# VH-VL binders against Putative bifunctional riboflavin kinase/FMN adenylyltransferase (ribF), part 8

Target 1, 179 residues: Putative bifunctional riboflavin kinase/FMN adenylyltransferase (ribF), of Geobacillus thermodenitrificans (a4it50)
Amino acid sequence: MKVHEANQGLTLPGSVVAIGAFDGVHQGHQAVLRQAVERSRQLGVESVAYTIDPPPRCRFQGSRMLTTLQEKLDRFAVLGLNHAVVAHFDERYAARRVDAFIRELTALNPREVIVGQDFRFGRNREGDVALLRRHFPVRIVQTVCCADGQRISSTRIRELIERGEWEQSTVLLGWPLSS

## First folded at step 19 (VH-VL; from y1 with light chain Y94T)

Design z3
Fold by ESMFold2, last read:
Structure z3 (fold): chain C 179 residues (1-179), chain A 117 residues (1-117), chain B 107 residues (1-107)
Amino acid sequence: as target 1 above (179 residues)
Amino acid sequence: QVQLQQWGAGLLKPSETLSLTCAVYGGSISYYYWSWIRQPPGKGLEWIGYIWHSGTTDYNPSLKSRVTISVDTSKNQFSLKLNSVTAADTAVYYCARDWGLYAFDYWGQGSLVTVSS
Amino acid sequence: DIQMTQSPTSLSASVGDRVTITCRASQGIRSWLAWYQQKPEKAPKSLIYKASSLQSGVPSRFSGSGSGTDFTLTISSLQPEDFATYYCLQYDETPWTFGQGTRLEIK
């Protein structure tokens, strides 16, 4: 897997791009990332995970990261991604025009862009899925739920870890907490 | 295809407020930035600022204290206000569509605004 | 602010000539540079975006090149209708800034 900074201008002749913070690479994230890998193989192009570091919730709201950046990247590699593009999330990045993100994606020549339903980007979160669809084919991946019907989320996993509920946190995360 | 038409008062006295409106035809104002640019007679071009269809703006620091750009999506229009004008604000003012891939690809016809000395 | 310097400020050339106009940025702007043509009492017309991409409907005798800080607009065989003033624009970082212009007069 090759790792790139978003600002270095990676160019590809074609790709499938999954976009997200992917904190923890929990089972919901894995569904998105596996779909990117599978679609890229079907289309004969390379798979890309475009990720934000640190996640916006962690940067602005003080939430704890479930993984370091390197741990997140290692998990992408296990899932079979060809590339990871890492955007450093800070005040300058958050203030960018929406078309800065469109520029970066355009360079990747995406055959498909895979995002969650409520994906937002750019200054004041003014970029949305409708904007992406004006420029790229977009696939929306549905919310992934655990066996009890509740949404798998980084917030729930953090709460379980804080309470010492290791077995349930590992089930939702889908990775070992230690070895 | 996309066409921009602009209007507003062309002769002002010092201290008055410049006010221009730009209407978008053949396309929606949504999902683009919209800029104002000015050109003093015989001189070069200066970017004034842009607006996103949500109302978010950014302004040239040289003008920021006096400039307001607004959008009315229901009318498919955006506007420029420049407060406290002086003779130095005499220029042709242009509206333009603004996009990070293509720069300014559609322009209004231009409006000459003259501020008396 | 990123300053854009064009050269020459003006030039005179004959129909059929190859002409070159340059634009230099005070700092790197990657390839986010556009070229415009402006005739008297008209709005600027887009020629080139992203340093080298030809705008739709623009004749192929126009071309752009460069990246970083140094950029060039070339007209490979000057035609009478190419008499105009030409501007570069950087659109990498706000405020967006134009070069001072190059007036092209056909002899």
Scores: ipSAE 0.795, ipTM 0.901, lowest interface PAE 0.8, mean pLDDT 91
Fold by OpenDDE, look of step 22:
Structure z3 (fold): chain C 179 residues (1-179), chain A 117 residues (1-117), chain B 107 residues (1-107)
Amino acid sequence: as target 1 above (179 residues)
Amino acid sequence: QVQLQQWGAGLLKPSETLSLTCAVYGGSISYYYWSWIRQPPGKGLEWIGYIWHSGTTDYNPSLKSRVTISVDTSKNQFSLKLNSVTAADTAVYYCARDWGLYAFDYWGQGSLVTVSS
Amino acid sequence: DIQMTQSPTSLSASVGDRVTITCRASQGIRSWLAWYQQKPEKAPKSLIYKASSLQSGVPSRFSGSGSGTDFTLTISSLQPEDFATYYCLQYDETPWTFGQGTRLEIK
């Protein structure tokens, strides 16, 4: 897997792009990423994971980071992604216009963009899936739930870890945490 | 085809407030940025600021303290106010659609604003 | 702020001539450079975006090139309607900034 920095001029003739913070690369994230890989193979293009580091919640809310950038990238590679684009999440990035993100994605020539249901981007989170769909074919991946019917989320995993519930955390992650 | 039409007062006295409005036709104001640009007579172009359809703005630091850009999505319009004008603010003012890939791709016809005693 | 410097400030040419206008940015702007044509008492018209992409409806005699800090607008064969003032614009980082303009006059 090739790793790129955001806005560093990566251009592709075609791609399938999965976008998200992907903190923890838990089962829900894996579903999104696996779908990106599968779709890319079907379409004969390369797969891209566009991710943000650190996660916004960690940067602005002080939440525990579940996965280091290296761990995240290692997981992306295991899942078969051809490319990872890493955006450094700081005040500058958070202040970017929505069209700055759009034109960044345009360079990847997305045949399909895969995001979560509540995906937002750009300054004040003003960009939404509707905006993305104006420019790219967008696929929304269905939420992955655990055995009890609840949504698998990074927030829930953080809570479990804070409570010392390591076994449950590992189940939701789908892989053991190194730290 | 998107078309911008603008209007507002053309003659002002020093210290007055410039007020211009730009209406968007042939398309929705939503999901685009909208900018104001001005050009003093015989001079170059200066970007004033932009607004997102939800109201988020950014202004040129050179004018930030005096500029207010607003949007009315119900009317498909956005406006410019410039306070405490001086002769240096005499210019043709343009509204334009502002989008990241294309920059300013659609322009209003321009409004001459003259500030004189 | 990013400063844009155009050269030349003015240029005289004849119909059929090859014309080149340059624009230099004070810092790297990748490819986020646009070119505009403005005729007297008219709004600027978009010619080129993203340094080298021709805007829809613009004649193919217009072309843009460059990246980083140095950019060029070329008119391969000047036509009578091409006499105007041309501006470059960086839209990589706010505030957006224009070059000072190049006035293209008939010789």
Scores: ipSAE 0.884, ipTM 0.936, lowest interface PAE 0.6, mean pLDDT 95
Fold by ESMFold2, look of step 21:
Structure z3 (fold): chain C 179 residues (1-179), chain A 117 residues (1-117), chain B 107 residues (1-107)
Amino acid sequence: as target 1 above (179 residues)
Amino acid sequence: QVQLQQWGAGLLKPSETLSLTCAVYGGSISYYYWSWIRQPPGKGLEWIGYIWHSGTTDYNPSLKSRVTISVDTSKNQFSLKLNSVTAADTAVYYCARDWGLYAFDYWGQGSLVTVSS
Amino acid sequence: DIQMTQSPTSLSASVGDRVTITCRASQGIRSWLAWYQQKPEKAPKSLIYKASSLQSGVPSRFSGSGSGTDFTLTISSLQPEDFATYYCLQYDETPWTFGQGTRLEIK
């Protein structure tokens, strides 16, 4: 797997791009990332995880990261992604015009862009799926829930870890916990 | 294709407010940035600022304290206001479509604004 | 602010000549540079975007090259209608900034 900084302008002849913070690369994230890998193989193009580091919730809200960046990238590699594009998330990145993100995606020549519901980007969250669809084919991923119907999320996994509920946190995460 | 048409008062006295409007034809104002640029007689081009269709703006620091750009998406128009003008503000003012892939690809016809001495 | 310096400031050439105009940015702008042609009392006309991409309807005698800080506009065989002032624009980081212009005079 090749790792790139977002500001370096990676160019590909074609791709499937999954976009997200992917903190922990939990089972919900894995479903999305596996779809990107499978779809890229069907289309004969390369798969890309476009991720931000640190996740916005960690930057703005002080939430603890479930993984280091290197751990996240290692998990992407296990899932079979061809590329990871890492955007450094800070005040400057959050203030970018929406077309800065469109530039980065355009260089990847995406045959498909995979995002979550209510995906937003750019200054004042002014970039939305409608804008993205003016430029690229976009697939919206479904919310992934555990068997009890509750959404799998990094927040819930952190809460389970804090309470010492190791077995349940491992089930939602899908990776070993550190001791 | 896309065409920009601009209008507004062309002769001002010092301390007055410059006001120009730009209408967009043959395309939507939504999902692009829209900029104003000026050119003093015989001189080069200076970017003034842009607006997104949501109303979010950014301005050249050299003018930021005096400039306001606004948008009316229902009329497919955007406008420039520059307060407290002086003779140094005499220029041809242009509106332009502003997009990160293509730069300024469509321009208005230009409006000469003269600030008397 | 990113300063854009064009060279030369003024240039005289004959019909059929190959003409080269350069822009230098005060910091890297990747390839986010555009070239404009402006004739007297007219709005600028887009020639090239993203350093080397030819704008629709622009004759193929115009070309652009470069990345980072150094960029070039080339007219391969000058025509009488190419008498104009040429500007580069960086659109990598606000404030967007233009070069000071190059006035091309036909001999």
Scores: ipSAE 0.796, ipTM 0.900, lowest interface PAE 0.7, mean pLDDT 91
Fold by OpenDDE, fold request of step 23:
Structure z3 (fold): chain C 179 residues (1-179), chain A 117 residues (1-117), chain B 107 residues (1-107)
Amino acid sequence: as target 1 above (179 residues)
Amino acid sequence: QVQLQQWGAGLLKPSETLSLTCAVYGGSISYYYWSWIRQPPGKGLEWIGYIWHSGTTDYNPSLKSRVTISVDTSKNQFSLKLNSVTAADTAVYYCARDWGLYAFDYWGQGSLVTVSS
Amino acid sequence: DIQMTQSPTSLSASVGDRVTITCRASQGIRSWLAWYQQKPEKAPKSLIYKASSLQSGVPSRFSGSGSGTDFTLTISSLQPEDFATYYCLQYDETPWTFGQGTRLEIK
């Protein structure tokens, strides 16, 4: 897998792009990423994981980071992504217009963009899937739930880890954390 | 096809507030940025600021302290206010659709605002 | 702010001529450069966006090229209706900034 910094010149003739913070690369994230890989193969293009680091909650709310960037990238590679694009998430990035993000994606010539439900982007999270669909074909991956019917989320995983419930957290993650 | 039509007072005295409105026809104001640009007589173009359809704004630092851009989605309109005007604010003011892929692709007809004592 | 410098400030040409206008940015703006045509007492009209993409309805005699800091607008064969003032615009980083303009006059 090739790793790229955001807006550093990566251009592709076509791609399938999965987008998300992907903190923890848990089962819900894996569903998005796996679909990107699968769709890329079907379409005969390369797959891209577009991610941000640090995660927004970590940057602005002081939440515990579930995975380091390297861990995240390693997991992306295991999942079969051809490319990872990493955007440094800070105040500047958070303040970007929604069309700045759309412009950024155009360089990847997405044949399909894959996101989770309730995906938002841009300043004040003003960009939504409806907006994204105006510019790219967008596939929304359904929320992945655990056996008890609850949504698998980074927030829940953090809570489990904080309580020392490692087995449960590992189940939701779908892989063991190194840290 | 999207069309922008603008109106507002064309003659002001120093210290007054400029007020212009731009109406969008043939399309929704939603999911676009909308900008104001001005052009002093015989001079070039200066971007004033933009507004997202939900109200988020950003202004040219040169005018930020005096500029307010607002939007009324119910009327499919957005407006410009520039307070404490001086002769230097005499210009033709344009509204335009502002989108990062296309820049300013649709423009209003322009409104001449003259500031004189 | 990013400064945009157009060259020349003015030029005279004849119908049928090949005309080239350049625009230089004070810093890299990638391909986020647009070209506008403005006729007297009229609003600017979009010609080119993203440095080289032709706006819908614009004649193919207009073309844009360049990336980074140096950009060019070319009119392959000047037509009578092309005499106007042309502006470049960077929309890579706010505040958006225009070139000072190029007045294209009939020779």
Scores: ipSAE 0.909, ipTM 0.949, lowest interface PAE 0.5, mean pLDDT 96

Design z3
Fold by OpenDDE, last read:
Structure z3 (fold): chain C 179 residues (1-179), chain A 117 residues (1-117), chain B 107 residues (1-107)
Amino acid sequence: as target 1 above (179 residues)
Amino acid sequence: QVQLQQWGAGLLKPSETLSLTCAVYGGSISYYYWSWIRQPPGKGLEWIGYIWHSGTTDYNPSLKSRVTISVDTSKNQFSLKLNSVTAADTAVYYCARDWGLYAFDYWGQGSLVTVSS
Amino acid sequence: DIQMTQSPTSLSASVGDRVTITCRASQGIRSWLAWYQQKPEKAPKSLIYKASSLQSGVPSRFSGSGSGTDFTLTISSLQPEDFATYYCLQYDETPWTFGQGTRLEIK
């Protein structure tokens, strides 16, 4: 897998792009990423994972980071992504217009964009899937739930970890956490 | 196709407030940014600021303290207010559709605003 | 702010001539440069976006090139309707800034 910094000149003739913070790369994230890989193979294009680091909640809310950038990238590689684009998430990035993000994606020539439910982007999270669909074909991956029917989320995993429930957190992650 | 029509007072005295409105036809205001640009007589173009349909704005630092851009999604319109005008604010003011891929691709017809004592 | 330096300020040419206008940015703006044509008492008209993409409806005699800091607008064969003022615009970073303009006059 090739790793790229956002807006550093990566251009592709076509791609399938999965987008998300992917903190923890838990089972819900994996579903999005696997879908991107699968669709890229079907379409004969390369797959891209567009991610941000650090995760927004970590940057602005002081939440515990579930996965280091390197761990995240390693998992992307394991899942078969051809490219990872990493955007540094700070106040400047958070203040970007929605069309700045769309411009950035345009360079990847997405044949399909894969996102999770409730995906938002741009300043004040003003960009939504509806806006994105005006520019790219967008596929929304269904929410992945655990055995008890609850949605798998980074927030829930953080809570489990904070409580010392490592076994349960590992189940939701789908892979062992380093710390 | 998208069309922009603008209107507002063209003659002001110093210290008054400039007020212009731009109406968008042929498309929803919700999917693009909308900017105001001005051009003093015989001079170049200056970007004033933009607005998103939610009300999020950004202004040129040169005018930030005096400028307010607002949006009325129900009317598919956005407006410009410039406080404490001086002769230096005499210009033709344009509204335009503002999008990162195309820059300013659709423009209003322009409104001449003259500030004189 | 990003400064846009346009050259020349004025240019005289004849119908059929090849005309070139340049624009230099004070810092790298990648390809986020647009070119506009403005006729007297009219709003600017979009010609080129993203440095080299021709706006819909614009004649093919207009072309844009460049990236980074140096950009060029070319009119391959000047037509009577092309006499106007031309502006470059960077829209890489706010505030958006225009070049000072190039007045293209008939020789």
Scores: ipSAE 0.907, ipTM 0.947, lowest interface PAE 0.5, mean pLDDT 96
Fold by ESMFold2, look of step 20:
Structure z3 (fold): chain C 179 residues (1-179), chain A 117 residues (1-117), chain B 107 residues (1-107)
Amino acid sequence: as target 1 above (179 residues)
Amino acid sequence: QVQLQQWGAGLLKPSETLSLTCAVYGGSISYYYWSWIRQPPGKGLEWIGYIWHSGTTDYNPSLKSRVTISVDTSKNQFSLKLNSVTAADTAVYYCARDWGLYAFDYWGQGSLVTVSS
Amino acid sequence: DIQMTQSPTSLSASVGDRVTITCRASQGIRSWLAWYQQKPEKAPKSLIYKASSLQSGVPSRFSGSGSGTDFTLTISSLQPEDFATYYCLQYDETPWTFGQGTRLEIK
């Protein structure tokens, strides 16, 4: 797996790009990332995880990161991604125009862009799925639940860790806890 | 085909406020940035600022204290106000569509604004 | 602010000549450079975006090249209607800045 900085100017002849913070690479993220890998193979293009580090919730809301960047990248590699594009999230990145993100994605020539239901980007969260669809084919991922019917999310996993409920948090993650 | 048409008063006294409006035809104002640019007689082009259809702006630091750009999505229009004008603000003012892939690809016809001395 | 310096400031050429105008940025702007043509009393007209991409409706005799800090606009065979002033624009980082212009005079 090749790792790139978002501003490095990676250019691909085609791709399937999954976008997200992917904090923890929990079982919900794994389902999305596996779909991106499989879809890229079907289309004969490369798979890309476009990820933000640190996750915006950690930067703005003080939420605990579930993984280090390197742990997240190692998990992407286990899942079979061809590339990871890492965007450094800071005050400057958060203030960017929406078209800065569109520029980065355009260089990857995505055949498909995979995002979550409420995906937003750019200054004041002004970028949305409707904007992405003006430029790329976009698939919206479904909410993923565990076998018990509860929603798998990084927020839920952080709550379990804060309470010391390590066994439950490991079940939702699908990886050993890093701590 | 997108077309921009601009209007506003062309002769001002010092200390007055410059006010221009730009209307967008043949396309929506949504999902683009919209910029104002000016050109003093015999001189080059200077970017003034842009607006997103949500109302978010960014301004050239050289003018920031005096500039307000606004948008009215229901009229498919955006506007420029420049406070406390002087003779140095005499210029042709242009509106333009602003997009990070294509730069300024559509321009208004220009409005000459003259500030008397 | 990113300073854009055009060369030459003016140029005389004959119909049919190959004409080259350059822009230098004071820092790297990747490929986020555009070229504009402006005739007297008219709004600027977009020629090139992203350093080398030809804008819709622009004749193929216009081309752009370069990345980083050094960029070139070329007119492969000058036509009488190409008399104008040419500006480069960086649109990598605000404030967006133009070069000072190159005045092209046709002999």
Scores: ipSAE 0.805, ipTM 0.904, lowest interface PAE 0.7, mean pLDDT 91
Fold by OpenDDE, look of step 19:
Structure z3 (fold): chain C 179 residues (1-179), chain A 117 residues (1-117), chain B 107 residues (1-107)
Amino acid sequence: as target 1 above (179 residues)
Amino acid sequence: QVQLQQWGAGLLKPSETLSLTCAVYGGSISYYYWSWIRQPPGKGLEWIGYIWHSGTTDYNPSLKSRVTISVDTSKNQFSLKLNSVTAADTAVYYCARDWGLYAFDYWGQGSLVTVSS
Amino acid sequence: DIQMTQSPTSLSASVGDRVTITCRASQGIRSWLAWYQQKPEKAPKSLIYKASSLQSGVPSRFSGSGSGTDFTLTISSLQPEDFATYYCLQYDETPWTFGQGTRLEIK
């Protein structure tokens, strides 16, 4: 897998792009990423994971980071992604116009963009799937739930870890817990 | 195709407030940025600021303290207010659609605003 | 702010001439440079976006090139309707800034 910094000139003739913070690369994230890999193979293009680091919740709310950037990238590689684009998430990035993100994606020539159900982007989270669909074919991956019917989320995993629920957190992650 | 139509007072006295409106036809104001640009007589172009359809704005620092851009999605319009005008604010003011891929691709017809005592 | 410097400020040319206008940015703007044509008492018209992409409906005699800080607008064979003022615009970083303009007049 090739790793790229956001807005550093990566251009592709075509791609399938999965977008998200992907903190923990938990089972819900894996569904999105695996979908990207699968679709890229079907379409004969390369797969891209566009990710943000650190995760917004960690940057602005001080939440525990579930996965280091390197761990995240390693997991992307295991899942079969061809490229990872890493955006450094800070105040400057958070203040970007929605069309700045659009023009960034345009360089990847997305044949399909794959996002989670609640995906937002750009300043004040003003960009939504509807906006994205105006420019790219977008596939929404349904939320992955655990056996009890609850949504698998980074937030839930953090809470489990904080409570010492190691087995449960590991199950939701789909990976061993990082140190 | 998208068309922009402007209107507003063209003659002001110093210290008054400039007020212009731009209406968008042939397309929705939603999902685009909208900018104001001005051009003093015989001079170049100066970007004033932009607004997103939900109301998020950014202004040229040179005018930020005096500028307010607003949007009315129900009317498919956006407006410019410039407070405390002086002779230096005499210019043709343009509204334009502002999008990151194309920059300013659609323009209003322009509105001459003259500030004179 | 990013300053845009156009060269020349004005030039005289004849129909059929090849004309080149340059624009230099005070810092790198990647490819987010646009070119506009403005005729008297008219709004600017978009010619080129993203440094080298021809706007829809613009004649192929217009072309843009460059990246980083140095950009060029070229008119391969000047036509009578091309006499106007031309502006470059960077839209990489706010505030968006224009070049001072290049007045293209008949020799």
Scores: ipSAE 0.895, ipTM 0.942, lowest interface PAE 0.5, mean pLDDT 95
Fold by OpenDDE, look of step 21:
Structure z3 (fold): chain C 179 residues (1-179), chain A 117 residues (1-117), chain B 107 residues (1-107)
Amino acid sequence: as target 1 above (179 residues)
Amino acid sequence: QVQLQQWGAGLLKPSETLSLTCAVYGGSISYYYWSWIRQPPGKGLEWIGYIWHSGTTDYNPSLKSRVTISVDTSKNQFSLKLNSVTAADTAVYYCARDWGLYAFDYWGQGSLVTVSS
Amino acid sequence: DIQMTQSPTSLSASVGDRVTITCRASQGIRSWLAWYQQKPEKAPKSLIYKASSLQSGVPSRFSGSGSGTDFTLTISSLQPEDFATYYCLQYDETPWTFGQGTRLEIK
């Protein structure tokens, strides 16, 4: 897998792009990423994971980071992604216009963009799936739930870890816990 | 195709407030940025600021303290106000559609604003 | 702010000539550079976006090249309707900034 920095001129003739913070690369994230890989193969293009590091809530809210960047990239590679684009999340990135993100994606010539249901982007989170669909074919991956019917989320995993629920957190992650 | 038409007062005295409006035809104001640009007579172009359709704005630092851009989605219009004008604000003012890939792709016809005592 | 230095400020040419205008940014702007044509008492017209992409409806005699800090607009064979003022624009980082312009006059 090739790793790229965001807005550094990566261009592709075609791609399937999965977008998200993907903190922990938990089972919900894996569903998005695996679908990107599968669709890219079906369409005969390369797959891209566009991710943000550190996760926004970790950077500005002090939340626990579930996965280091390197661990995240390693897991992307295991899932079969051809490219990872990493955006350094800081005040400058947070202030970026929504169309700056759109033009960045345009350079990847997305045949399909895959996101979660609640995906938001750009300054003040003004970008949404509706905006993306104005420019790209967008596929929304359905929420992945655990055995008890609850949504798998990074937030829940953090809470489990904080409570010392190691087995439950590992199950939701789908990977061993980071030391 | 998209067309922009603008209007407003063309003659002002110092300290007055410049007010211009730009109407969008042939397309929705939604899901685009909209900018104002000005050009003093015989000189180059200066970006003033932009507005997102929901109201989020950003202004050129050189004018930030005096500029207000607003949007009325119900009328498919956006407006510019510039307070405390001086002779230095004499210019042709343009509204434009502002999109990150194309930059300014559609322009209004321009409005000459002259500030004189 | 990013300063855009455009050269030359003015030039004279004849119909059929090859014309080149240069724009230099004070810092790297990747490829987020646009070129505009402006005729007297008219709004600027978009020619090139993203350094080298031709805007819809623009004749193929216009072309843009460059990346980073140095950019060029080229008119391969000047036509009578091409005499105008040309501006470069960086739209990589706010505030958006224009070059000072190049006035293209008939020789």
Scores: ipSAE 0.831, ipTM 0.920, lowest interface PAE 0.6, mean pLDDT 95

